# Ledger of designs, part 155: VHH binders against Flagellar brake protein YcgR (ycgR)

Target 1, 263 residues: Flagellar brake protein YcgR (ycgR), of Thauera aminoaromatica (c4kar8)
Amino acid sequence: MAELSTPSPASPAPLDGGRGDELEKFTLRGARQILQLLQDLITHRGLITAHTGGGHSFMTAVLKVDEERGRVVLDPSPDPQANRRALAAPRLTCVTQLDGIRIQFPLVGLGEGQDKGRPALFAPLPAEMLRLQRREFYRLQVPLAHELSCLLKAEDLARKPVEVSARVIDIGAGGVAVVVPTGAAEFVIGGTLPACRLALPDGEPIELDLEVRNLNRQTQRNGTEQLRVGLRFAALPRAADTRIQRYIFKTERALNAKARGGL
Key: E = the ipSAE of ESMFold2; O = the ipSAE of OpenDDE; V2 = 0.75 times the mean of E and O plus 0.25 times the DockQ between their complexes.

## First folded at step 13 (VHH)

Design W85 (from M9 with S53N G54A; framework vhh_7n9e_1)
Fold by ESMFold2-Fast, scan of step 13:
Structure W85 (fold): chain B 263 residues (1-263), chain A 119 residues (1-119)
Amino acid sequence: as target 1 above (263 residues)
Amino acid sequence: DVQLVESGGGLVQAGGSLRLSCAASGFTFSSYAMYWGRQAPGKGREWVSGISNAGGSTAYASSVKGRFTISRDNAKNTLYLQMNNLKPEDTALYYCAKQDYESGTFPYWGQGTQVTVSS
């Protein structure tokens, strides 16, 4: 298994028809899906690298989506030269991540102006967005009623061993995302948490090693700050893999049945 | 504005050592996990190592584990990478990066410091 992926930007070549076909299945072209993904980037305050060509790029973010005018509003660079390069570019290639999923989209027709009295960049909504999601990257949102938990073994901020019972908020074939109170333990992307225990319905907790893949802060509606930790299953016995897949399938089927029954 | 300034790169022979430094400013250094990444000519960015905010947890790419050591000095706002037993395949531009709790990952920001390992 490849431990270091170092993937190139999504760019199909005329001589690589297979690459074009592969990327096509991850490309969103529906107006509502594009709007929703852009709103998700705003909600998660995702940092975007905008490539202007010639090896140049700058950091930006989506400040808002103007559905009425069919455009996005972007945070300009504090570097005036970067903004000039962006405005002169025929196209920006925007790259970001959302919960470890690569998102890439073009912006054409960039302009400048003001938004609520502050400098801003404007562009028409992209016609397409790449959201690189494979079946192994699919994640089921865990219903709150399931009270799914994972006992993490980590170190606290004083470098002392600590056990943290974390709520599982999503689960896939490759891992889970959990939430923990800010400051409960130290995490670093690439770090291994050994002998953690995933509690699934219908059986004993599964003991497994987890690798940290993502670290996000999120503020609850009550103002409480939590840390969202994305965790990969480092080594998973076949029996454990089967139980996880069964839980995902069973829960997804039940959620789909509930949604259909409501309509 | 977040600033990360890498230094300490150079030309060394295979089997040699280098110590990279990253001077951080514009944020509370001790509140963030920090990372080293690299990019070789014609290749994408590759994660190399990471260290948690107080230094209690570290992580390494399998290709450098046992040869490289990440460390930090929170009083000096400085991140380090001690590189031992360097190999030609370690030749790359090395970047330091700050954890971004909004995207959940770490973008590589600086101009980097060039490491060239001759055989």
Scores: ipSAE 0.662, ipTM 0.906, lowest interface PAE 1.3, mean pLDDT 82

Design W86 (from M9 with G54R; framework vhh_7n9e_1; at its last look DockQ between E and O 0.22; V2 from the best seeds 0.00; counts 0 for: placed apart)
Fold by OpenDDE, look of step 15:
Structure W86 (fold): chain B 263 residues (1-263), chain A 119 residues (1-119)
Amino acid sequence: as target 1 above (263 residues)
Amino acid sequence: DVQLVESGGGLVQAGGSLRLSCAASGFTFSSYAMYWGRQAPGKGREWVSGISSRGGSTAYASSVKGRFTISRDNAKNTLYLQMNNLKPEDTALYYCAKQDYESGTFPYWGQGTQVTVSS
């Protein structure tokens, strides 16, 4: 009767010590930084996947940060079973993305209650938040001097076709953020803007389709209101992608050189 | 205070139709894009559809495109979702949502209306 030696569960390979140091560079531990990031998540309506363990997760959002009580308020799941799992879990692993940056943070000590008469989940503020920027989601802040613009084909408030020249404020491999005067055009998140034209300094405008991903009203220092529109490249030709990447690389290099006192 | 009240949900057979309504109050309805979301049992909230403030632009999730139609009546402060050719996978609590443009977040949701599609 040969005793089938149950193979000892392979100890998870020690996370290569060098990766730990790199991870620390992306870990926020400062109370102010954590609060700011949580506020940013609130502001941007960041949908959060909360993992409860055992392969279970639910979608939530940060609704409020209560600094006085040192707690975060989360949106409960419409699924009572998910909420029960969450409350029974010793730890939630929350995963989200903000502006193309992956954010991960643990929540411990989850409780349920009411916030302003609505069901809510409560947890102490996270002790740490991991912020991982992938290169593919890197967003270059466009220097004002470059005067990048995007011609948006949209509809005005009267449902008439309108072309709006929008200033590009940031650009990445996945899209652009632009600013338009309030009321210049109508937008809807998830909507497609076909046959737009992105103007780069190095040649003819790039024709491309854009998808609206975010809308945010901003008040400038001078009191003027603007609409910031986050746009994803819905269809980008390879040649256009190359041009955009080249522009980003060149601009970053120039900015870094300037920051080092070289220009 | 912003209020959103959904209605029109119910039990329907596969292939059937429903029309949801969302009555909005407490803000200038015609100045905001409006959205529908849903949450199926055991799943997270998902975006379903959006409509611009004046109704000129619409957007749909791929799962409902061609079957659902979002519309609005600004004079009545009401958002609509016409749902045709309903499928069991459309079973969910449907929510009306408004974005806060200052924060860019979606803090405003109704209580939802239950849609159940039987096979």
Scores: ipSAE 0.845, ipTM 0.954, lowest interface PAE 0.5, mean pLDDT 88
Fold by ESMFold2, look of step 15:
Structure W86 (fold): chain B 263 residues (1-263), chain A 119 residues (1-119)
Amino acid sequence: as target 1 above (263 residues)
Amino acid sequence: DVQLVESGGGLVQAGGSLRLSCAASGFTFSSYAMYWGRQAPGKGREWVSGISSRGGSTAYASSVKGRFTISRDNAKNTLYLQMNNLKPEDTALYYCAKQDYESGTFPYWGQGTQVTVSS
């Protein structure tokens, strides 16, 4: 029997490379555009997840762009083993966000060295960068004051029907993420939850079918265990889609207005 | 160590049936959702079916729904896939996988058992 291993995940997974051709319209290839986007990441001090494969990743940041040498300079990990994995990897898939927009770019030919006497990682500038400025990939973080909930119809651990009121933590055009107490109900990736009810502030709850896409266990600030359930809208009527988009738009405008007027 | 060992594959004529087993060890089997996947030669891995920790929720890929049945026996730490009305398109290496609640997906797979369906 062959050796088995379990990767150690720490962050959002990179996009599937087999779906890359649908993403072509979000791909930046101009040298000036790439340099500007990297500079924006430096200015905003964005935290970057660098994936090395096999579920391994480390947190980094772009420290600078060396235009003369055509290189990007990255912050090394404090874990020497993470740096060794990064240097051995055929490529790094870097993932971050800038103003709610997902940014992804590959780095190949990673090397180690010094920048102003400090340890650093170096790579040639990427030939392309992905900037996913499309509303289907955007997820609004739901303000706690809205108390959005979704009533899920499932089975408990004793295989009895149960209705679980789950708090909605994010919402987008394609789905929601919710949290429930660990063990409140049975879930499986690929499972459908028919006739769930999503409660939005602007009217009656929306009845919709949801499909489970991911399942994470989390610990809340108060120490209690909960399950984060990523849910896709299985089929979304136009009226429901319109109400969801209206909620997102109005909430974004309100949050942006507060940020400008709260100075 | 997590260990998943698939068995029950073989050669079968189209329209026939097979029952796959996955023996699990190294973790509390009854606390985890479990999955079957498959990979045909030269193709990417494809999700086939899943079952929740106590069997209260099951799911199937559209290509196998109505023909395949996932089940589990938590007392024996064993996952099953009953495959009926097999088609040549079902020819693949079949793997079982364990839910990973840290990653949110199922990245840990067994070595697989070969299913070959002849015309």
Scores: ipSAE 0.665, ipTM 0.904, lowest interface PAE 1.2, mean pLDDT 83
Fold by ESMFold2-Fast, scan of step 13:
Structure W86 (fold): chain B 263 residues (1-263), chain A 119 residues (1-119)
Amino acid sequence: as target 1 above (263 residues)
Amino acid sequence: DVQLVESGGGLVQAGGSLRLSCAASGFTFSSYAMYWGRQAPGKGREWVSGISSRGGSTAYASSVKGRFTISRDNAKNTLYLQMNNLKPEDTALYYCAKQDYESGTFPYWGQGTQVTVSS
């Protein structure tokens, strides 16, 4: 059973600066705001996933903010290779959660040394930090038994209109993630798919416009490649929003009851 | 190794036009969506435009829609951005990017090409 207390992998990697214009309103650039947020991470002992590029990451934490030297002190990885990759990387992308709120920030100029006689990593204070509400990234993992689907209207590789029935793998207040066969249609991040149809249990399909946010290629155990498409609801009528929220709530309640020994 | 080389930037008056190019190598260009982004001094990188692998789908930031046109020539492994009716606020370093199917987004690889719009 999917654990609802953990954030859904709405994006399995850090949010890239490629859509920085959409994330700008959630970006903190004030020195005092940055210092306060880093201090909150220390106070709550927030675990940080530090991405070094090339699919590599390690777990760390902010141990201290050194305001006088303008730097953060980080807990090194117990894996020496992870620390070497971090030091060699042009930047770290740090991702964490604070009370269900996603926080992401870059660190450049990473160095190593000691803090109070213990090994530590050091970096200049980040110039920016992204702070996003968990509800914007929270996704319900859709039970396979529900057979949730979304009929996508797109263009094929010959630039002809095509309808693709996609399996919905997760759903949230802001969108869905679907899976399609590789090569079934053309997708581009930022592109709009008009008049798609989301099929929920109990009722007619919901017609809606979807914006592509993420494109991941996944290889199944049988060797078949599939494309995971992250889709944002471009606009939702209130009735559609209500139906989606009801489905999420009802499904969460059923999954929670099952997990607590109701079955 | 993936290589993306941007070119075509320059100094232009407000209302003018420029055509940017991105020469791609080290990967099968026709299999990847491609993107343009930009960064003005003191600002974060912002997405400008995107084009699907065969050119069937395009997308534009609202600030450039109707003025910029993205295109590609898969036979030449080249991405283009036609910029018309340029404004001073379009002044930035322009970068092209390749879709990354592992991260699900598009990191910017190149050195960029500088566009300066005077008025």
Scores: ipSAE 0.742, ipTM 0.929, lowest interface PAE 1.0, mean pLDDT 83
OpenDDE, second read of step 14: ipSAE 0.838; ipTM 0.951
ESMFold2 (binder alone), look of step 15: mean pLDDT 84; pTM 0.849

Design W87 (from M9 with G55E; framework vhh_7n9e_1)
Fold by ESMFold2-Fast, scan of step 13:
Structure W87 (fold): chain B 263 residues (1-263), chain A 119 residues (1-119)
Amino acid sequence: as target 1 above (263 residues)
Amino acid sequence: DVQLVESGGGLVQAGGSLRLSCAASGFTFSSYAMYWGRQAPGKGREWVSGISSGEGSTAYASSVKGRFTISRDNAKNTLYLQMNNLKPEDTALYYCAKQDYESGTFPYWGQGTQVTVSS
């Protein structure tokens, strides 16, 4: 989601709209992956908001997967009108979350009847499931020893171009937070910093465009004021995304090993 | 007896367009939601698009959204799928289906129409 704001995992609103192609990289289409995810939703009794279109939705849950018939069994709404809207809809858009991970999937061809004597809704197994992994929101606190920096191309107080070497204090799949001395450069929320260079410990600096998302002024214990700048990755090539993710995983693994040693 | 007859498939180059048709008979066409599905060689059937009864609200699989348009002509008992900016991955046998309000599946009745997109 390098060119889009990362959505909140808690939001019930569908991420469908006209943005399907931007979400393609988060879409699961493997039958085994889909079955496992549906089973996880059953195991955790995850509540699902099912959107029927026209601003209508109802709460449901996956009760079971019928692999022989290739369908899911859903808990019907206590509101008969909601069930009728669902049956009339060309598609349900189901939104839920599991362990903070946002999950969204379509159901089409909905039917109703009974499962083991209880009212139920039936739908074919979804051919796709969107899984916005929690790592999209996970922020690794960068160890001081890594001296990770980002060379920012910004503007000074007179709006002249300047380059600022900023220290990276946290990093995630969607961006970085950096610290800049107050007055070193001016930042505008929503502004783009082109061709910045992120220096990771292994390899050449990564050239990337960064969007300013937030600003926070902090006073250090020594009385010095610093500016914390939250920056979103605007357009990441897959190779750059892979390197950033490898750094995060490797560092997290090392920090977890160190924490266990501290026990 | 429900009958659905698909047509309009063919060979097309990547970036090209095709319009598929499905002629329906044996039921009150306007009263049912209708769907397009496809099956690529060696793969299971997947849903592509749907259109409701009445106002004709539409829905699409994420893989085809923005490229395909489903429509219906209730006076002619015909379902359509306009396919634009075709990709090699769209190569499949395309089927139309009628909503089944009891089973929670949408079985296909026709032979389908083959779409082949060359790179």
Scores: ipSAE 0.065, ipTM 0.580, lowest interface PAE 6.7, mean pLDDT 80

Design W88 (from M9 with G56R; framework vhh_7n9e_1)
Fold by ESMFold2-Fast, scan of step 13:
Structure W88 (fold): chain B 263 residues (1-263), chain A 119 residues (1-119)
Amino acid sequence: as target 1 above (263 residues)
Amino acid sequence: DVQLVESGGGLVQAGGSLRLSCAASGFTFSSYAMYWGRQAPGKGREWVSGISSGGRSTAYASSVKGRFTISRDNAKNTLYLQMNNLKPEDTALYYCAKQDYESGTFPYWGQGTQVTVSS
């Protein structure tokens, strides 16, 4: 399942292209679509993070598309070592954003030369480009003052039913992240937690099924360990979706007003 | 150092069954969620199944749900995958993987065991 182990589309880290069929529906393979998207990156002056492997990357941009030669022209790094690593790499993975949408594409066969008398990097046009349009990747950081909680239904270490009240630390259209004490219950990525209850400030708790997406441990300042659990909303009713979106919108508006000094 | 050793793969006809094993060492097996993944030639890695540290929660990819069963024996430090009603599409190298609570996912994979399903 690609979504369970991939970073946010807004993250500069590349997504694993070998994970799941879910990424295929966001992959552009038509020559006209690829050319148009590359032109959009030029028009919007999109900054691109080019990953060369081994944890190395550099910032670049598409300077132009040379349709006659079937190639893209890229801005080289001011760091000569980064350019040498790029030229030696069998493949670059390029990651950028356009209007809040994540764009990712491979480049193979990188070369160097000049464009209009200036140093440039060249590569054949990519055969595919990933364009991710998912609103579920936006997350609102929940203010501590809101005391947002989710009551999770799980089993403890003795196989007994347990209800765990978890603090909600972030929330989006597609899910929440919560924190629970380490050992309070067992979780596994892909597992379903049925009939959980999400408490928003307005009205009755929302009953919903949650799917586990990620599991991280963190140590707090007092030395206690907590488990951070990322949860996706499964089969969210429309009324619940509306309430969640309303909470997100109102909270973000209030935070923005506070940041502007209440103006 | 974490070691995961898969076994139990082989050649089987469509509709047949296989049971895979993963012997774990170098960590406290009973404290970690465990996973099975697979990779067919020319394709990327695909998650197949997962099981919580004590075995109380399990998860399956839609493509295998109802046909595969994940289980574990914490006394033997061993993870299992019972595969029933095998299809040619199940042909792949099968890996077990350990939960990494620092990254939030399961990047540590064993060497794999080959499963080939003929029609």
Scores: ipSAE 0.636, ipTM 0.902, lowest interface PAE 1.5, mean pLDDT 82

Design W89 (from M9 with G56S; framework vhh_7n9e_1)
Fold by ESMFold2-Fast, scan of step 13:
Structure W89 (fold): chain B 263 residues (1-263), chain A 119 residues (1-119)
Amino acid sequence: as target 1 above (263 residues)
Amino acid sequence: DVQLVESGGGLVQAGGSLRLSCAASGFTFSSYAMYWGRQAPGKGREWVSGISSGGSSTAYASSVKGRFTISRDNAKNTLYLQMNNLKPEDTALYYCAKQDYESGTFPYWGQGTQVTVSS
């Protein structure tokens, strides 16, 4: 497969874990590391998409880790058919996010029973877990109140330069995702948008060259169509990189403080 | 049914040229970005070029920039790839691909046309 045809790292769709040479450095195989990561998923109430094959999946969560029996306890689906497919599957591929970091792991030998009187699914502890710790995979969901925008310099249908003010919906060290009205400009995966301007709350807009990585069409509740454009930072000066990282960390800190009862 | 039919491949000497065509049917061609990819023997599929729905924006893999030109004729539902100054490393099965706005990429490809470049 072409690299540009792969799903976004933040997508619930599974990454190919069989690419050992590229993903090995992100793969945890230590028993203690695996146990700690599973406990982190429990603590943070992480929702997991469990893929059972044939295009089927269901939502679950790790309820507990039974270290003595060497197994994980999972929340069953409210859909009995999804649970039957999971139990019949030779392998589950579990995909989740923890603090913006993509986590993926296999489960083999799924069974069913009860945990303290409640229905539960059980599986042996996974032998490996993928944890993508690259800064490019982390995405901060931009708070609506920040009104963060990016002025895109693109071309219209007539090959004339056009400027489009796009709302930034997420941001990471490697790029942004923006939304624009359908038809506002021409986009193609691999295309470069030079001299775009990213407006952060504090300070002057940052001038950036952006590369198109993903194009999705979205229909809003009111029937309005929008284009979601995934954009990679083609190059960043040190000062721009520092400002973007500062915005991300400051915003995360504020959101975490608010969640813990602070301002 | 969506159908993409590639043609124009063949055997050519290094430094030569070929023009590939992709005939599209089963969808509104003018509403979709289109792409060319290739797969060499024993290698994975590699993206080569892309063109926006109206044709105003194009993109190329670094290995083919300056040598290949992508174009489209929306009235004829046809995508083209003009390949100049071909190298033995360009030997591959060449595929036409359609943008999938649901997945955000171009996961579905046509059957391909073989290009062989001898030295």
Scores: ipSAE 0.699, ipTM 0.916, lowest interface PAE 1.2, mean pLDDT 83

Design W9 (from M9 with A59H; framework vhh_7n9e_1)
Fold by ESMFold2-Fast, scan of step 13:
Structure W9 (fold): chain B 263 residues (1-263), chain A 119 residues (1-119)
Amino acid sequence: as target 1 above (263 residues)
Amino acid sequence: DVQLVESGGGLVQAGGSLRLSCAASGFTFSSYAMYWGRQAPGKGREWVSGISSGGGSTHYASSVKGRFTISRDNAKNTLYLQMNNLKPEDTALYYCAKQDYESGTFPYWGQGTQVTVSS
């Protein structure tokens, strides 16, 4: 359940060279904010999935925040093997939800002992917690019938400007994913594509700067190679942000109507 | 197996220069964008620079832009980082990295080469 949304422990540092990454704005690092969020999880009895690596996880909960000792107290699993895996893991990735908001945080240095005569797991307070608002997390799969495109301003092998019309395959509040033929242009993660034009229905193309965040090669059965490019909106004027959100809302509503027995 | 082997690190004085190399094998080097990252003592990994598969596009962290130059020689399966005007804060273990195009993740990192910049 949580595996597909849980970051891989093998993932490297962000490619932004010291700038905030896409998730930085959702990352809490203040001690007061972290303590308050952990206390909210206790108050609401938030059930936590703790991932120990290798596809293993167990259900736990925060029982207590020990501010004096700088640690969290967790409910151990009734499965002794799960507890042994947790204690042997270099890191736990904890995933939970609070009123529909996804919360993730790492725990390092897990130990076992007792709290008030009951078995418990202990870990130092996390240095950071990720709190993802549902809207920022969402990406709409763009229907092929919409023929959404983005005109990319990129460079070729000789560093000469080229324009590539790319099909938009998904869109969210923070960016788009597009597909381009392999070799149509040169892309590098972290690079900025200035003055690109996103074509949405109901108006003129939106001019915006895009940052390359991800590259995936896709080879079709007929031998056609395409590159999937993940692109972040580097800065959005309010009017552009409103139009993108309106498109997402209208399209999702139409798709949900069809899924619920409409045409 | 993908292999990435970094070399060229060492001890230099502030204001000095070093040229790092990364020898790549086990994959079609010319088909992949390549990256340099670094990790200073007590810090997480941070990205330094990237170069597209054919060398037509490059990217640099703001902290190194104007001082470092990334390049590649696809005929030799080698990635380079020319580092000029080195600063003490550039002291780190420098890694060569490759994205896995199929998954979009970065599972392939080299062992690293140590760069120490004295004041």
Scores: ipSAE 0.389, ipTM 0.787, lowest interface PAE 2.5, mean pLDDT 80

Design W90 (from M9 with S57T; framework vhh_7n9e_1)
Fold by ESMFold2-Fast, scan of step 13:
Structure W90 (fold): chain B 263 residues (1-263), chain A 119 residues (1-119)
Amino acid sequence: as target 1 above (263 residues)
Amino acid sequence: DVQLVESGGGLVQAGGSLRLSCAASGFTFSSYAMYWGRQAPGKGREWVSGISSGGGTTAYASSVKGRFTISRDNAKNTLYLQMNNLKPEDTALYYCAKQDYESGTFPYWGQGTQVTVSS
């Protein structure tokens, strides 16, 4: 497992720092999906930051997808030096955002020419596109009133099995952060906690396998220490995923409605 | 003053075995979870394995599961990594680390020990 956090959707930097295996599930390789996503970028006039290496980049856009010739047509930079760097680069890493969705894809074999009498850059269709929905990076701060808890199966300091009721402080599509009294249990980064039970405000607790990602000591206002445990969902069933997403969406909408209704 | 000293690396043929050791001092070794991590040329650091303070719980990265075994000897303040069925992709500098509650993960705390697996 990589020890990297999910990047901000506003970040312009490519997602490439040893996260290859974690990003595989968000990678589109179907030709129809790739064509549809590129068409969405055209329709929404999405601005693309194209990274040419060495800290260099320029702003571009997909002007057209030529399905018959299997290539994309890109808007060249008004800076001739940026275009020369792009043409010399072995690959471009293209990064954009569409309605809070982060999209990243490589282009190899960039060429220069004209489209309908205007300067254009051309490249073969990408073989893959990374698509990270808001759900993959968003973390909902859980309202205290919801009393969300997760019953963890762990080992105590005497190496005995123990069940710990932990308060959920944030939740996202990929996991939860919980707090546990210091000394209640021992956790190992990378270790799996099987058959934990996540209690949402409605319905039965969701049974989940959770993987420990990080462990932070937190000191409360009264000087008492507690342990914050970052937990990743492992093998999340579709029904559980749907319930968690519904909770996140409904809670966010309620919080946004309260903020707007207040003032 | 926490000190971790790795040893046991070397050059080995694919399919071979090595056992790494980490000598720990400057803290109560038996009270902390311990970890092995590695960094291959041109790649970032990756977590390899972890073990609880008493040795009852272990964890492994998917890339090494079934081939590597982490263990510890609390009487000797020593952490071990038994590496079997080594592959060229296991070539890396290997570090041991102590659980760090301040950073939330584990920093690598030594010069590491080089493992090179030839094909």
Scores: ipSAE 0.529, ipTM 0.846, lowest interface PAE 2.0, mean pLDDT 83

